# VH-VL binders against Uncharacterized protein 5, part 9

Target 1, 153 residues: Uncharacterized protein 5, of Haliotis asinina (Donkey's ear abalone) (Ass's ear abalone) (p86728)
Amino acid sequence: SNLQCKIAGGGELIPIRTPEYRAWVPLGEVGLNVSDSKVLIFAARSCFGAHILLQNNAEDFKNAVYEIVIGGMKNTRSGIRQCVGCKFDEWVKDKALNCRFFNYFWISWCGDEVWVGHGYRPPHNRILRYKYENQPVINAASVRSESDTYWAL

## First folded at step 4 (VH-VL)

Design b17 (from v9 with heavy chain S57Y L100I, light chain E27Q; framework fv_livmoniplimab)
Fold by ESMFold2-Fast, scan of step 4:
Parts: structure tokens; sequence; C-alpha cells
Structure b17 (fold): chain C 153 residues (1-153), chain A 118 residues (1-118), chain B 107 residues (1-107)
């Protein structure tokens, strides 16, 4: 169950900002270690394009395990892909983000699938689910955005 | 590693059709879009359209609607662009390119020079 | 269609010079802009995507900036191998469109 798996961080959410650029910000560098976690809960305030990278190696940004895009294509779609910049393996129409207010999201890799949802109560309000056969171990995560984005992680 | 291989040249008469191939290797063929871009001699780049090899879904520039057809053969990892009713102004180098929407076109074929002359 | 206009159409500069070329979009494309380099007889090569992100393997002397409708490509110190035509491209909306190109020649 996703409800039984360890949530990254916990306690006070860590504020970070990614200005309009595509440079990755490793979560380990801002004090959030996901190496023994299976669930990430976060909030983002952004007009569009909040990206979360789940990585086997913290220093490898191109060959990640998953790239999860929240509010991509100008805040019209959210999706999961198993390589950075590829076509989505799973996607849905989703006006997920808000320019003025924080919205909550969760990502779970607790079971044999990666799940993504709205809110802060996994597995409630799941929007995406994808199963990666022979999934590499997820040891690190990074964030970036297509527009000026404020995160609480 | 990643390669997009095209024939070097094709010659056709006005009114004929030409079908240009682009063979992909070094990656999962169905995971990326392929776009076609042409360049007339001494001119700039002109986008013609995009194909999704996983489903054969296409987007064409309106200028080419009715004359262009893009297809994909997953068994050979090959994409084609076919242009019909050729005119002399269709003489150009035709490039295929791997399309990573959010990251631009990261790999290009070397181009096929299509010459339309009588 | 979104019109992409580059300036200048051509320039000549010396090795070591800072070179700047600009690209204007006819409407807001956010940061959905790429820059390509094309040498004579060759296919284009991507330099920059998302307006400002350098493609892996591209020399650090290349940089991109801008968002919305106004964009710039800068070569901080021109090298002989940088003689080429440079194109901007919007990938915000269909049809995808390119600028007319800027030819960079070395004196």
Amino acid sequence: as target 1 above (153 residues)
Amino acid sequence: QVQLVQPGAEVRKPGASVKVSCKASGYTFTSYYIDWVRQAPGQGLEWMGRIDPSGGYTKYAQKFQGRVTMTADTSTSTVYVELSSLRSEDTAVYYCARDIYEYGFDYWGQGTLVTVSS
Amino acid sequence: DIQMTQSPSSLSASVGDRVTITCQASQDIYNYLAWYQQKPGQAPKILIYAASTLQSGVPSRFSGSGSGTSFTLTISSLEPEDAATYYCQQYDDFPLTFGQGTKVEIK
C-alpha cells in the first residue's frame, strides 16, 4: 500500500525556487534525501511546467528513472516518462498548477508502479499510474521548471 | 549510438511524387516524435510536419496539407515523408529530426536533396 | 502562424569577439525556443533549448537568454569553428517555425 511507505522528509516543508530555466536542482542539495523513501509530497506555485526527476544516480540528470511533469504544455497536461524529454508513457489532461497559489501533489513509487496525484493524501486523487518493468532503484530526486516556480518540499 | 540515416539524393519530374526515408537506430523508435524540415537552396529552414511512430498520428503545416503524407514502419524503424504534385520550388534538402518537444530537435538526419526538374 | 524574426541577417567578427544575435517572436512563446547551428553542407545541430539551457556537449561560450517574445544567443568569445548560420525556432505551437537565420562569418 502507498499508505504504508515512508514519505520523504516529513515535518517542515523546505522552500525552494526554480526560476524560468531547465537546470535541475537536486533535492539532496536542499536538505531532502529521498534514498530510503517511497513517497514524495510537495506543493508548487507555478504558471506551468513543474518537473520532478526520479534518479538512480544523483548526478545523472539525463538518464533518469522517471521524469514526472506537472502542468506541462502550458498547464494543460501532466505525464510520466521513463526518459527525460521523451514522449509521455502516460499522460492526462490536467490544469494542475496555479500562478498565484500553491497546489499540493504527491508521487509514490512504493509498489510496483509509479503513481501521481493531487493533494497530500496518497493514494487519494490519483491522476497518473505507470508500471516500469525492471525499474532501477530510485536513490535521488531533482526538480526544475519551465516557468518561475516556488516549491515546498 | 543515435542515428537517423537518409538517402543522399532523389530526382523527380514536375507533377511526380517523391518518398524520402529516414531510418532510426540507437534508441526506442516509438518513444520520440520525428519531424520533417526542408531547406531550399540558399534559404532557411521550413517545418513540414511531425509523426508519432507509436500510433502513426501526424501534424502537418497547413501549407502542405493535401500534398504531404508521413508514415512510420515500426518493423524497420523507418519514417517516410511523401510529397506529391511536385513543383520546381519543392527542390530542397529534406531533413528528418528527432523531436523532444520540451528540448527541441536533438538529432538530425544528414538530409536528402530532392531535385525537381524537367 | 508565429513569425520568428532574427537580427542581424549576417555579421562578420574576429576570433575572440563577443557575438550577439536576436530573435523576436510575433506572440508570447514563453521559453519554448531552441537555437541551432548549421555549417555549410551539414545538418543543423542543436545548441540551446528552453531559451537558455545549453545542450550537453555544446561549448560553454554559447548562451541563450530571454522569454516571451524577445530572445538572444550570445557567443562570448568567437572561435574559427563558429562560422555558421544560426537559427532560432519556436516549439510552443503548431506549425513550428524558424527564424530566417543569421550568418556568422569570421574576418
Scores: ipSAE 0.030, ipTM 0.648, lowest interface PAE 5.4, mean pLDDT 88

Design b2 (from v9 with heavy chain Y101W, light chain E27Q L96Y; framework fv_livmoniplimab)
Fold by ESMFold2-Fast, scan of step 4:
Structure b2 (fold): chain C 153 residues (1-153), chain A 118 residues (1-118), chain B 107 residues (1-107)
Amino acid sequence: as target 1 above (153 residues)
Amino acid sequence: QVQLVQPGAEVRKPGASVKVSCKASGYTFTSYYIDWVRQAPGQGLEWMGRIDPSGGSTKYAQKFQGRVTMTADTSTSTVYVELSSLRSEDTAVYYCARDLWEYGFDYWGQGTLVTVSS
Amino acid sequence: DIQMTQSPSSLSASVGDRVTITCQASQDIYNYLAWYQQKPGQAPKILIYAASTLQSGVPSRFSGSGSGTSFTLTISSLEPEDAATYYCQQYDDFPYTFGQGTKVEIK
């Protein structure tokens, strides 16, 4: 059921800012623990390039399970890949982000697939779906961005 | 560090085939595409195709379809391009390049000069 | 196929000059455009990807701009080592295609 696919967070969205592509911001360090969750709902206001890293270990940025890119390539594509900066395993043409307004997104890793969609009502408006054979457990998440980005997580 | 190593030169007769190698090191071989680009002497760059080393999936330019084959050997981290029915106009430097897709071709081999002459 | 046309085909400029090279795509390619520098006897080197993003390690005097069908590479202050041929490349659709190249010579 939906109860087995817990949404991260306690109902209040945590505001953070990533001004440019400097360093990953671990969500655990800003008060959001995803270790018991299977769904992340968030909002971003950005011209382009919002990156979400799903990790087995919060301290390991090199052997991440997935990097999810929202509005990459100057807000023209969104995709999923199994390493930072590698070829996308799944992608879609998607003008996902907006410089002036927050847009909502959700990511689900419930079951053996990772899904990504627009909005705050999973599984509504799914844009990406990828199945990772022998997927590691996702215990942590981090964010960074290619441009000045305001997040609500 | 990331390297793509190719042989310096190959010589073939018209009508023969040539197989050019590109050995990758310094990164996870199956996580990146490899593209082949050729350049005739004094001319510009011409894209031939792309291979996904993880599954062997290929995309070829229509001009080469039917006489080009790209393969990957994951045990040696080596990509190959084979071109058959060679003509004098196939004389060119053949480059392999690592394809990050959204980030362009970030590392290139030094090129193999293929000369087709009788 | 998507045709990429560069202007000019060649230019001569002095050290310190601002150099501009343009690239025109025959159809909308969004920002799926890269710029490469090639010196005689060498493989091409990437300078810019996604139309305007500078590759790590490339000097800041290089910049790219444009989207859709019209793109520009600018060298703000030409250095002697910048003598090379410059190529634009679209990677929006297969087959990937390059411009014909612009040769930059130092006078």
Scores: ipSAE 0.013, ipTM 0.606, lowest interface PAE 7.3, mean pLDDT 87

Design b20 (from v9 with heavy chain D99E L100G, light chain L96W; framework fv_livmoniplimab)
Fold by ESMFold2-Fast, scan of step 4:
Structure b20 (fold): chain C 153 residues (1-153), chain A 118 residues (1-118), chain B 107 residues (1-107)
Amino acid sequence: as target 1 above (153 residues)
Amino acid sequence: QVQLVQPGAEVRKPGASVKVSCKASGYTFTSYYIDWVRQAPGQGLEWMGRIDPSGGSTKYAQKFQGRVTMTADTSTSTVYVELSSLRSEDTAVYYCAREGYEYGFDYWGQGTLVTVSS
Amino acid sequence: DIQMTQSPSSLSASVGDRVTITCQASEDIYNYLAWYQQKPGQAPKILIYAASTLQSGVPSRFSGSGSGTSFTLTISSLEPEDAATYYCQQYDDFPWTFGQGTKVEIK
């Protein structure tokens, strides 16, 4: 059940800013270690395109386990893919982000599925799920964005 | 209401450049990509590229790389496409189109007929 | 580039007929496909996006189906105002590419 899995961090919201299409920001370098976690809860203020990378190795941004896109394609869809910039394996119509206000999201990789939802109460308001047979261990996470984005992680 | 307004026609000689405008109104200009699509007489639709008015980033079709430049002026809510080294094969109607939901082109300008003749 | 091929290139049908136009992609594009209608002297108008989602304001006689490499646009009961050229377009990968078009004429 996703509600039984360890949430990353202690609930202290770490502020991060990612400018348009800059390099990935590793969460471990800003004080959030996900190596023994299965759930990430965060907030983002952005006009569009908040990207979360789930990685086996913290220094490997190319061979990631998943790229999760929140409010991509000018804030019109959110999706899950197994490579950076590839076709989505799963996606949904979703005007997820807001230019002026923070919205909350959660990502769970508990068990044998990746789930994504709105809000701060997993597994409520789930919008996406994807099953990956023999999913690699997720030891790190990084963020970047398509537009100037403020995060609370 | 959403509108994309283009001039009706432009005439140029071979070797010249043409700059076509597309004035947007009725929505937040910086919130949508604008693409350029051309159509030669009696032919189908050909994608040229897209521009992000919020940052000015562009993506061009390889065929036009080196001859095409797309720009946006946020003060006038206007997007431009400039095509250089014109040939008679560049004679076409040039449309601007807005990428709406799911990247579909939900609104189109009426088109500018560019004629390249000697 | 992803090549889009439409069939037929043209057709002639009577008011009230069911019309079917097909579109084939050279590789899997999932459901990242739109359909457009273009009347002579006019800009194209979107009918369908995401392969099967009808654009707001488009008559319900238009429908889209398919996924992967094979897609269909159907007009359930042809009306006089439906005489036009219809284009499919993939938006899965750059460059965006269109089919060659299908001209629908009314008898």
Scores: ipSAE 0.007, ipTM 0.536, lowest interface PAE 11.1, mean pLDDT 87

Design b21 (from v9 with heavy chain D99E Y101W, light chain F94Y; framework fv_livmoniplimab)
Fold by ESMFold2-Fast, scan of step 4:
Structure b21 (fold): chain C 153 residues (1-153), chain A 118 residues (1-118), chain B 107 residues (1-107)
Amino acid sequence: as target 1 above (153 residues)
Amino acid sequence: QVQLVQPGAEVRKPGASVKVSCKASGYTFTSYYIDWVRQAPGQGLEWMGRIDPSGGSTKYAQKFQGRVTMTADTSTSTVYVELSSLRSEDTAVYYCARELWEYGFDYWGQGTLVTVSS
Amino acid sequence: DIQMTQSPSSLSASVGDRVTITCQASEDIYNYLAWYQQKPGQAPKILIYAASTLQSGVPSRFSGSGSGTSFTLTISSLEPEDAATYYCQQYDDYPLTFGQGTKVEIK
């Protein structure tokens, strides 16, 4: 009833793998276009460090709008930052990921705030919220991980 | 263009203090930690500590605790390392480097050669 | 403190050779390891982070591998400009620590 924003995808989750800290995997290249969406719901199985990049330009991996880290610092923190690899603008203690099982997460970039939560029912179980004045338009997303990670997107 | 600019050299006598500067440009100064790494002639790299320019919080290697002070001036985007009670063993090139958490040091200053001699 | 040990401490090789440098951590550091290249009179330059991820702008002949306590840096086909000292560095825990360095010389 309160959910005003379109969710990316719309049926079957797309399975992908990011082995260790390799190059960014653009979601558009694996069949998931986020350009008309404001919410991403996904699952990840990983020991630590699932990274989601929200981009203005799909070809630009350096000047991202946000890098969202789930279970960073050896699965002890999750955070939001406005640059790749810089200090978190917001973070929380969070053992978010599991080596053996998939956990669900959602990211919302409706309006001028980005929200992150556990589960598959946004906006329930929100863990992070950050307001970015004059937020650039998010047209693309990419994923990368610190450890061997299996995704359902 | 990210740059970290340091002076070329400093000379001090044993027992004195030295303060080395590192001026940052080309990025948001308060968004990244700056670390100091030194290298004695013919030796390897040695981490001294890091500073958070946004709040001034620091973390030092135990070896330098009590002799080292790191500070940041946000108005000039400049980080400083001050080392007191200098010994001949402190003769080294002192580098500042930008720390990306989870990624290591992506940009380094050119280094300042500090010579401690009588 | 986490101790980083490199092998060999120095090597001499010809242009076109495959060069391998190893790095051992005294405890499990996962993949929190970077490799740096330092030429005489210059600051270090990052080549690899997260054990195996190539920094943008670094030639593809450089590669990294390993996890846990054992890591390798490989130069698939040595070029003259690769003559340098190479350092591994752990960033799993403070204090951050470097290996002692491996000097690569061209024959």
Scores: ipSAE 0.120, ipTM 0.711, lowest interface PAE 3.8, mean pLDDT 89

Design b22 (from v9 with heavy chain E102Q, light chain E27Q T53E Q55E; framework fv_livmoniplimab)
Fold by ESMFold2-Fast, scan of step 4:
Structure b22 (fold): chain C 153 residues (1-153), chain A 118 residues (1-118), chain B 107 residues (1-107)
Amino acid sequence: as target 1 above (153 residues)
Amino acid sequence: QVQLVQPGAEVRKPGASVKVSCKASGYTFTSYYIDWVRQAPGQGLEWMGRIDPSGGSTKYAQKFQGRVTMTADTSTSTVYVELSSLRSEDTAVYYCARDLYQYGFDYWGQGTLVTVSS
Amino acid sequence: DIQMTQSPSSLSASVGDRVTITCQASQDIYNYLAWYQQKPGQAPKILIYAASELESGVPSRFSGSGSGTSFTLTISSLEPEDAATYYCQQYDDFPLTFGQGTKVEIK
């Protein structure tokens, strides 16, 4: 099949909220299907800890392909890991989030790499990149947060 | 599936060193930190430190700094904690635990009882 | 160091009772808190992470709540197998620290 970097969604951002550490919110359940997409653009307003899970199976929250943490460790770093709660495979110092204002982010899994950046214009302002040999197909995504977080997805 | 296997007991004299092993299986050894926690008889849990099995980087509690060493052998999927200059107050069960970064410890070894007596 | 203080140190309750254990942190740790169960002669077992998230395979009668400096572990209907010592743990900052433990005994 042909690989293209298609952006998830229909051009409108869907508002959702994740209170401090609740169950994962599957994006499919709020009307955002990522199964045919390779790029997710979103905004978050949060003091710290916005988590995005890229999944092979929508019901599997433990054996994810990637967990991407934006503004973790009290909004001091962002990172990529290949499992929930594993060590970061890549991380950077990054005061990514803001309690009062929405900041935009993008995630790309086009090809065999996952890339993460600031803003809404991939691949501009990339902060993280990880190559995963034999990367499983990403069919679903879910979000959760460490603090009360407002999303536009 | 996931297992952390430790020896049952070790006995040492004051002033000696002890090296406790923890053999991991059922997961990718280098993907998780391993922490060491000890528990003196009838007492609570005390964190000693953490090791990254992939690179061997460590973080120790100040109380143990200078007499604790943590190491990892990727060829055998085994982590070690070595404590030197043993005192009677070091008598405790020593646990290794898999560190879910930002989420606590999800799997624990059964513990090794280290007894320090003259 | 962040000090974790649990209350009560011990309690005795009947099967079917609601049991509540509290944990106080000496400074704001947000939700970076886990709860563990330890039965005599056994290693601790994680019950709750991120203050309120139930670990997979843990019975639904266990729940956690709180944030900042004040946290609770609740057992909604005590079972005989719940006799154990329960520990809270902060993982906000090094050194990681545990509460002193709460012993739960069945009458």
Scores: ipSAE 0.098, ipTM 0.717, lowest interface PAE 4.7, mean pLDDT 89

Design b23 (from v9 with heavy chain Y33W, light chain E27Q T53E L96Y; framework fv_livmoniplimab)
Fold by ESMFold2-Fast, scan of step 4:
Order: sequence, then structure tokens, then C-alpha cells
Structure b23 (fold): chain C 153 residues (1-153), chain A 118 residues (1-118), chain B 107 residues (1-107)
Amino acid sequence: as target 1 above (153 residues)
Amino acid sequence: QVQLVQPGAEVRKPGASVKVSCKASGYTFTSYWIDWVRQAPGQGLEWMGRIDPSGGSTKYAQKFQGRVTMTADTSTSTVYVELSSLRSEDTAVYYCARDLYEYGFDYWGQGTLVTVSS
Amino acid sequence: DIQMTQSPSSLSASVGDRVTITCQASQDIYNYLAWYQQKPGQAPKILIYAASELQSGVPSRFSGSGSGTSFTLTISSLEPEDAATYYCQQYDDFPYTFGQGTKVEIK
């Protein structure tokens, strides 16, 4: 039995930048494919509002499986929702991001739950967990941000 | 209780500048954006821009870029909008509003009527 | 800029009527849409955020629906205090933009 959930990407992280409220940046277009993965580890330097979209179809930003928000509402909360811009299904008070330093985060959809945590060692420092029975297959991911954000993915 | 308090009416001549204040109370000032929205008499609402009181970063509507400056004073929990090179078309009620992003603008100042005329 | 087209520009209805106001965005804004109520001489008051979420303290007769480019504000049973101008606003992309408003009058 395979006991490990595959982490997206190689050993080196890919640097990208998302300006404030631009269109979604598909990770597949910048060299990171999540189609065979169950875990994404990344770093972000941002004052607030790092958004990660987990998608069934890479071309569909509207009917995404999840939108994960890190440091939303001016870096006061992080949350999980099953739609873009709707009410959070789960959220936590969390000053997750930093304007001056990169912070690491991980997202896991291994199994029938989506988990989010701080750091680069899942499942350590988990902050959010949500169960989605019959979760659609996650084949793609995209990012956008509320403020100018530097990513390492 | 959350409050955003603005001054009374202002009158300016064309070509002058006006600086409108918005004093916040009842919440952590640096944890929310403040947006400025104006409304010409009998007209709809027009977004001017947004300021982050925690760092002073701003975003302005392109129409006002070069004429608008937004600033924040954390010691007094006050946000300012300054509009220069005033024209008669700038006559409007200027509102500040607390911006929670996903929650929209949940609290508004009472507005400051700026009149630009002779 | 994202254009917000609001209709109708005005309407007159009786107490107890069901009132609907429509807002169309020129591009997909997901659920980043709010509805505001403004009475004469007053600042706007938020009613709905995220297209369909009722603001705390707002009467349940108000509801919002829609996503993407087409949105509706509904007042299920109009009350005299609901006479006001209603605005939709997108907050998906800068500059934030408002519809031109719908004036609701009681007949």
C-alpha cells in the first residue's frame, strides 16, 4: 500500500509574483503540475490575502473545488470555502502572512479531507480541516492575491 | 461601537485642494482598509481608492491618479483623502468606509459635502 | 473597468409586494458583489455581501442571489421603511465599481 501522499513539484520552489487583484495564475502555466499530487507546500511573502484555488478542471476558475485563503481580511483570518468569494466553510483567526519575510504553508487533500497548516512538514501545525464527502478530483491549482505577493511554489 | 466620523461641509474655489478627514473608533484601526467613495448631487456612488492604515499602501482609481492622495495617521486613528486641482465636477459628498474585503463596506462615515464654486 | 449595469433605474411598488432588482457585470466577478441601501441624506448601508450573504442585523426579507455576471437583490415583502435607492458593487477587481442605483418608491 502506498502510505505517502505525493507532494507537488520538485526540490526547488518556483518563484512567481501576483499583483493585487489580478486574474488567477494557473500553476500549470508556470511549471507546477498538481494533477498527480495530494499535497502542495509553498511559501508566500505578502502583507495579506494569499489565495489558492484547487480545481477539478484547469480552465474552470468559477466551479473550483476549493478556494483556500491565507491571511485574508488584512491578515486576520485564514479559511476554506467551496466557492470563490463565498462564505467560509471553515476559518480561523490567523496572522499568517508577513510583509517582509516568506512564511511556509502546506495544503493537503490526501483522503476525503482538505487540511491547511503552517510550515513545510505536513501534517504539523495544522490550522484548518474540512471534510468534503465525494470530493471532486483535484487536477489543477491557481493562485491570486489581495495584495502584491511573492510566492515560492 | 464602530464609528467613522467626518467633518462638515467644505467650500473651495476651482484649482484649490481639499483634505477630508475620517476618524475611526471602536475597532483596531490597522486591521481594516478604508475606502473613499464620492457621490455627486443626485448621482450614484463612485469609488476613489483604498488605503491600508497599517502600512500606508494605497490603490487609486485611474481617473483620480495624480490628483488624489490618501494618508493615515495611526496615532489619531484618522484617514485622509486629499484631492487637488479641484473642478466643479468634483462637487460631491465624500464618504469614508471600512473595507472588510469579502464582507464589503460594513461601516460608513456620514459624509462630507465638498462644494467647488466661485 | 468592470461595468455594473443595474435595472430598473426606478420602480414603484406597494407594501407587501415582492421586489427584484438586477445587476449585471461586464465580466465574471465570481461572488464578489455587495448590495447597499441608501436613504435620502444618509450614508449607504450594506445589506448583502458575497452575493448572497445577509449582513447581521438586516431583515430576512432581503436576499441576494447569483454568481459570475448576473445578480439579483430581492425584497420578499416590501415595507414602508424600504423606500430607498439600492446599489450593487463589485469588489473583485480594481477599480471597485457600483451600479447606477435603483430607486424604490412606495405607491
Scores: ipSAE 0.048, ipTM 0.686, lowest interface PAE 4.5, mean pLDDT 88

Design b24 (from v9 with heavy chain S31D, light chain E27Q D28S F94Y; framework fv_livmoniplimab)
Fold by ESMFold2-Fast, scan of step 4:
Structure b24 (fold): chain C 153 residues (1-153), chain A 118 residues (1-118), chain B 107 residues (1-107)
Amino acid sequence: as target 1 above (153 residues)
Amino acid sequence: QVQLVQPGAEVRKPGASVKVSCKASGYTFTDYYIDWVRQAPGQGLEWMGRIDPSGGSTKYAQKFQGRVTMTADTSTSTVYVELSSLRSEDTAVYYCARDLYEYGFDYWGQGTLVTVSS
Amino acid sequence: DIQMTQSPSSLSASVGDRVTITCQASQSIYNYLAWYQQKPGQAPKILIYAASTLQSGVPSRFSGSGSGTSFTLTISSLEPEDAATYYCQQYDDYPLTFGQGTKVEIK
């Protein structure tokens, strides 16, 4: 009882870079373990297409629980899908990213829904929500991008 | 295994219509768009359009607009392309393909050869 | 419409040769470009997506490069099984368009 939603990481953000469509970068391999967490807060500087994978198993990049896309379709749409590369289950018009400046985002899987928002203060500025009935446990997360992207995670 | 299964061949006379099927299996049918691509004998690939199987929304190449109709039947996991007012230049192999926006067309049906002849 | 122009239309090369195929888009398509291989009598098979990302299961001798309007598919060491027609495809904007194809024949 009385469990609170834990934010991933210890407070200091870890810088990483994902070049244009390279392999997924597992967050566990760069020092960010999400296995006991329910919220991820991060920043990204990118022209378009920042992808976050929420996984049951850190080694499985194909059967993800969710793929969350920030600023997809040339920075015109953000969305949530239950498969890598499939059409969005939920999406919104959203010019989320900026080539020159970092923007903050948060993802929460604290309840029975996954939520996505702008900024660094969940649940403020929520843009997306999706409910996955019988959702697998999220034990890992990975990132990749469509364009050269700098992250602070 | 993901599969898109199409019939082998269809023959029609000029002026008729043809409806080609594509049955999907091995994945959640409504999660991916399906595109139709045709290829005339000895020629290259030509995109015809895309359908969203969950809602039935479509996008057609302007060249085919007015004589192409794409539909989906979720109960049988089957998509269809219907082309009307057939001409001899419509003779081609018609492929369905699973469409991943960021990843291209990852799986293709084996194709249906539609022959339009008198 | 975005026009995709491939060169050459055909080429003949020997096993072990390095083969290069180019694709030009009439306007910037960023990295929304795929390469497909089609063998006679078969459906196309995807090799590369997002201009440079190799599809799982495709041999590492295949590679893609480029962004914007100029793209290249390279086969570093041609194998007999690589005799096929290769197509580039932009998936940036409607209508989706393919290059005219490059036929690769083995001497």
Scores: ipSAE 0.067, ipTM 0.698, lowest interface PAE 4.2, mean pLDDT 88

Design b25 (from v9 with heavy chain S31N R50W K59Y; framework fv_livmoniplimab)
Fold by ESMFold2-Fast, scan of step 4:
Structure b25 (fold): chain C 153 residues (1-153), chain A 118 residues (1-118), chain B 107 residues (1-107)
Amino acid sequence: as target 1 above (153 residues)
Amino acid sequence: QVQLVQPGAEVRKPGASVKVSCKASGYTFTNYYIDWVRQAPGQGLEWMGWIDPSGGSTYYAQKFQGRVTMTADTSTSTVYVELSSLRSEDTAVYYCARDLYEYGFDYWGQGTLVTVSS
Amino acid sequence: DIQMTQSPSSLSASVGDRVTITCQASEDIYNYLAWYQQKPGQAPKILIYAASTLQSGVPSRFSGSGSGTSFTLTISSLEPEDAATYYCQQYDDFPLTFGQGTKVEIK
């Protein structure tokens, strides 16, 4: 049976900004704790390159569980990888982001796989899915971007 | 297989412009960015910018803004870099390189030696 | 701009030697680093991307390591054809920047 999964973000609008290539911004430091959640809903306004890091340890940006890239490669692809900056393990052609408007996205790690989709209604509009055996527990998340990006969490 | 073909050499006078070509083959031209990198004789590598052949979007290093233009012709799978107001310091080999971003520059043209002399 | 500094600037070594080249970034670039080999009169050839991933077709004697600001390229057993200049490159931020190069010569 499907698990009921607690959502982080969504109903609260926490605005944050990541300038081009700034250091990872831990979501816990801006008031969003994902440690008991299995789904993150957020919005981003960006020309390209919105990165979400799913972490076992909030202090570890190197050995993260997943890096999820929305509108990477100049807003042409979105993908999932098990290491920062490596080849995507799963990816799709996707002009996901917009320079002028916020677009909504959701990420789910409910169960033993990661799903990514457009919008604010998981599991609708899923674009990516990846399953790893023995996936570490996800206790934290951080964001970073390739271009000046505004987030709503 | 993947190839990026450039002319061997170009000679220009100071103050002139030069337009260097890079003809791509062996892959879907519009799926990759092309970056331009130059190398002055005996010196290191210097990044100039990139072009997206699918839409013609460009990004230029600030050092070259105002005198560099990058264009793409999808019908011939060819990318160009044009540099104006040439000085002797612009004498260099100009390389085009295929860019996936996260995977570095996996294929390079053989380079075009641009010589600027009076 | 992110500055990339390589050391040493040049070295001479014998066939069979282990060669180590280092690259320092002025800022944290995570693992967004590539290594290139350039022989005289030729275009650069990629060896390593994502700091430690070997490009297909590159001999296994080449390896990369590091993350953040400190990176290393290692040639485990130097061969004559490895005489070249090696460059590191960050692709974390624009403008993309290269190290000054390390020239490897065979004794």
Scores: ipSAE 0.008, ipTM 0.561, lowest interface PAE 8.2, mean pLDDT 86

Design b26 (from v9 with heavy chain S57D K59Y, light chain E27Q; framework fv_livmoniplimab)
Fold by ESMFold2-Fast, scan of step 4:
Structure b26 (fold): chain C 153 residues (1-153), chain A 118 residues (1-118), chain B 107 residues (1-107)
Amino acid sequence: as target 1 above (153 residues)
Amino acid sequence: QVQLVQPGAEVRKPGASVKVSCKASGYTFTSYYIDWVRQAPGQGLEWMGRIDPSGGDTYYAQKFQGRVTMTADTSTSTVYVELSSLRSEDTAVYYCARDLYEYGFDYWGQGTLVTVSS
Amino acid sequence: DIQMTQSPSSLSASVGDRVTITCQASQDIYNYLAWYQQKPGQAPKILIYAASTLQSGVPSRFSGSGSGTSFTLTISSLEPEDAATYYCQQYDDFPLTFGQGTKVEIK
């Protein structure tokens, strides 16, 4: 019980698919509850545009805590923003996704700072970091994509 | 709620300049780009450019480069577009719109009719 | 510049009809396309973004489809309030460009 930051999930990855730009898929509705977690590790196979929403309220898709975009702008950049669709607060050039192979990613919101990285070993290969003073509690997460995307969560 | 408020009309003579305002409210002003789109009477929509209110960085459509200037005042949450060397062909409704970066324009001002008349 | 061409330029239809408007891009824009509705004397309103995602609050009779260079806006059952001009817009590359518009009139 001396672990500070709990990883979401029970060890078995849950497969889901998001077709291009359909409604947000709440992770709680597909069997992954992040309400007691501070780290999400996942894999995605996608040509571009994998979006992860970190939410205070699971039913509010408009006023999220963060929207994290992996391989946006045709798989040329990844970024963090404090609102859906607004300017990135932080972004990097990043050809993160692959149409034919799954790549792993992790997101950590342990503390009042959100970190994003490549791979399955946080905090290794961190690409993004943003500090939100007085960050709302993250109780839910949802996913959406710009292109047909296969997830393992 | 989100609002973008513009004056209703402006009248200028050929050769003059016009500066149109757009006052934002109901959201964090510096978190979204604002784009300007004009529409001549009976015509379609024409994109003029985009401004980043946080730093003032702009991107202008080449057709307007040299005549257009976009600015932002964070203390009043207001963006401006200024068009110089006005011609009768510049008579149009000028709209500001909130740019969702990668998802189109979700809120628009009501538009300012700029009439260039001699 | 990416050119956006809409068809038809105008149409007249009856309440209850299925209305289809098409939009063609001069190059591949993937799904970076929005549809707007504009009524006379009013600012445009966004209906659809990312080619097929319905904006919150927009009636479900509106739908978008397509990717790449060919896109369609469909109104499954036309209502009197739908009389307007509809515009497609690409946001894949600068300068951002709009189609010339399609005017929908009720018979």
Scores: ipSAE 0.140, ipTM 0.722, lowest interface PAE 4.9, mean pLDDT 89

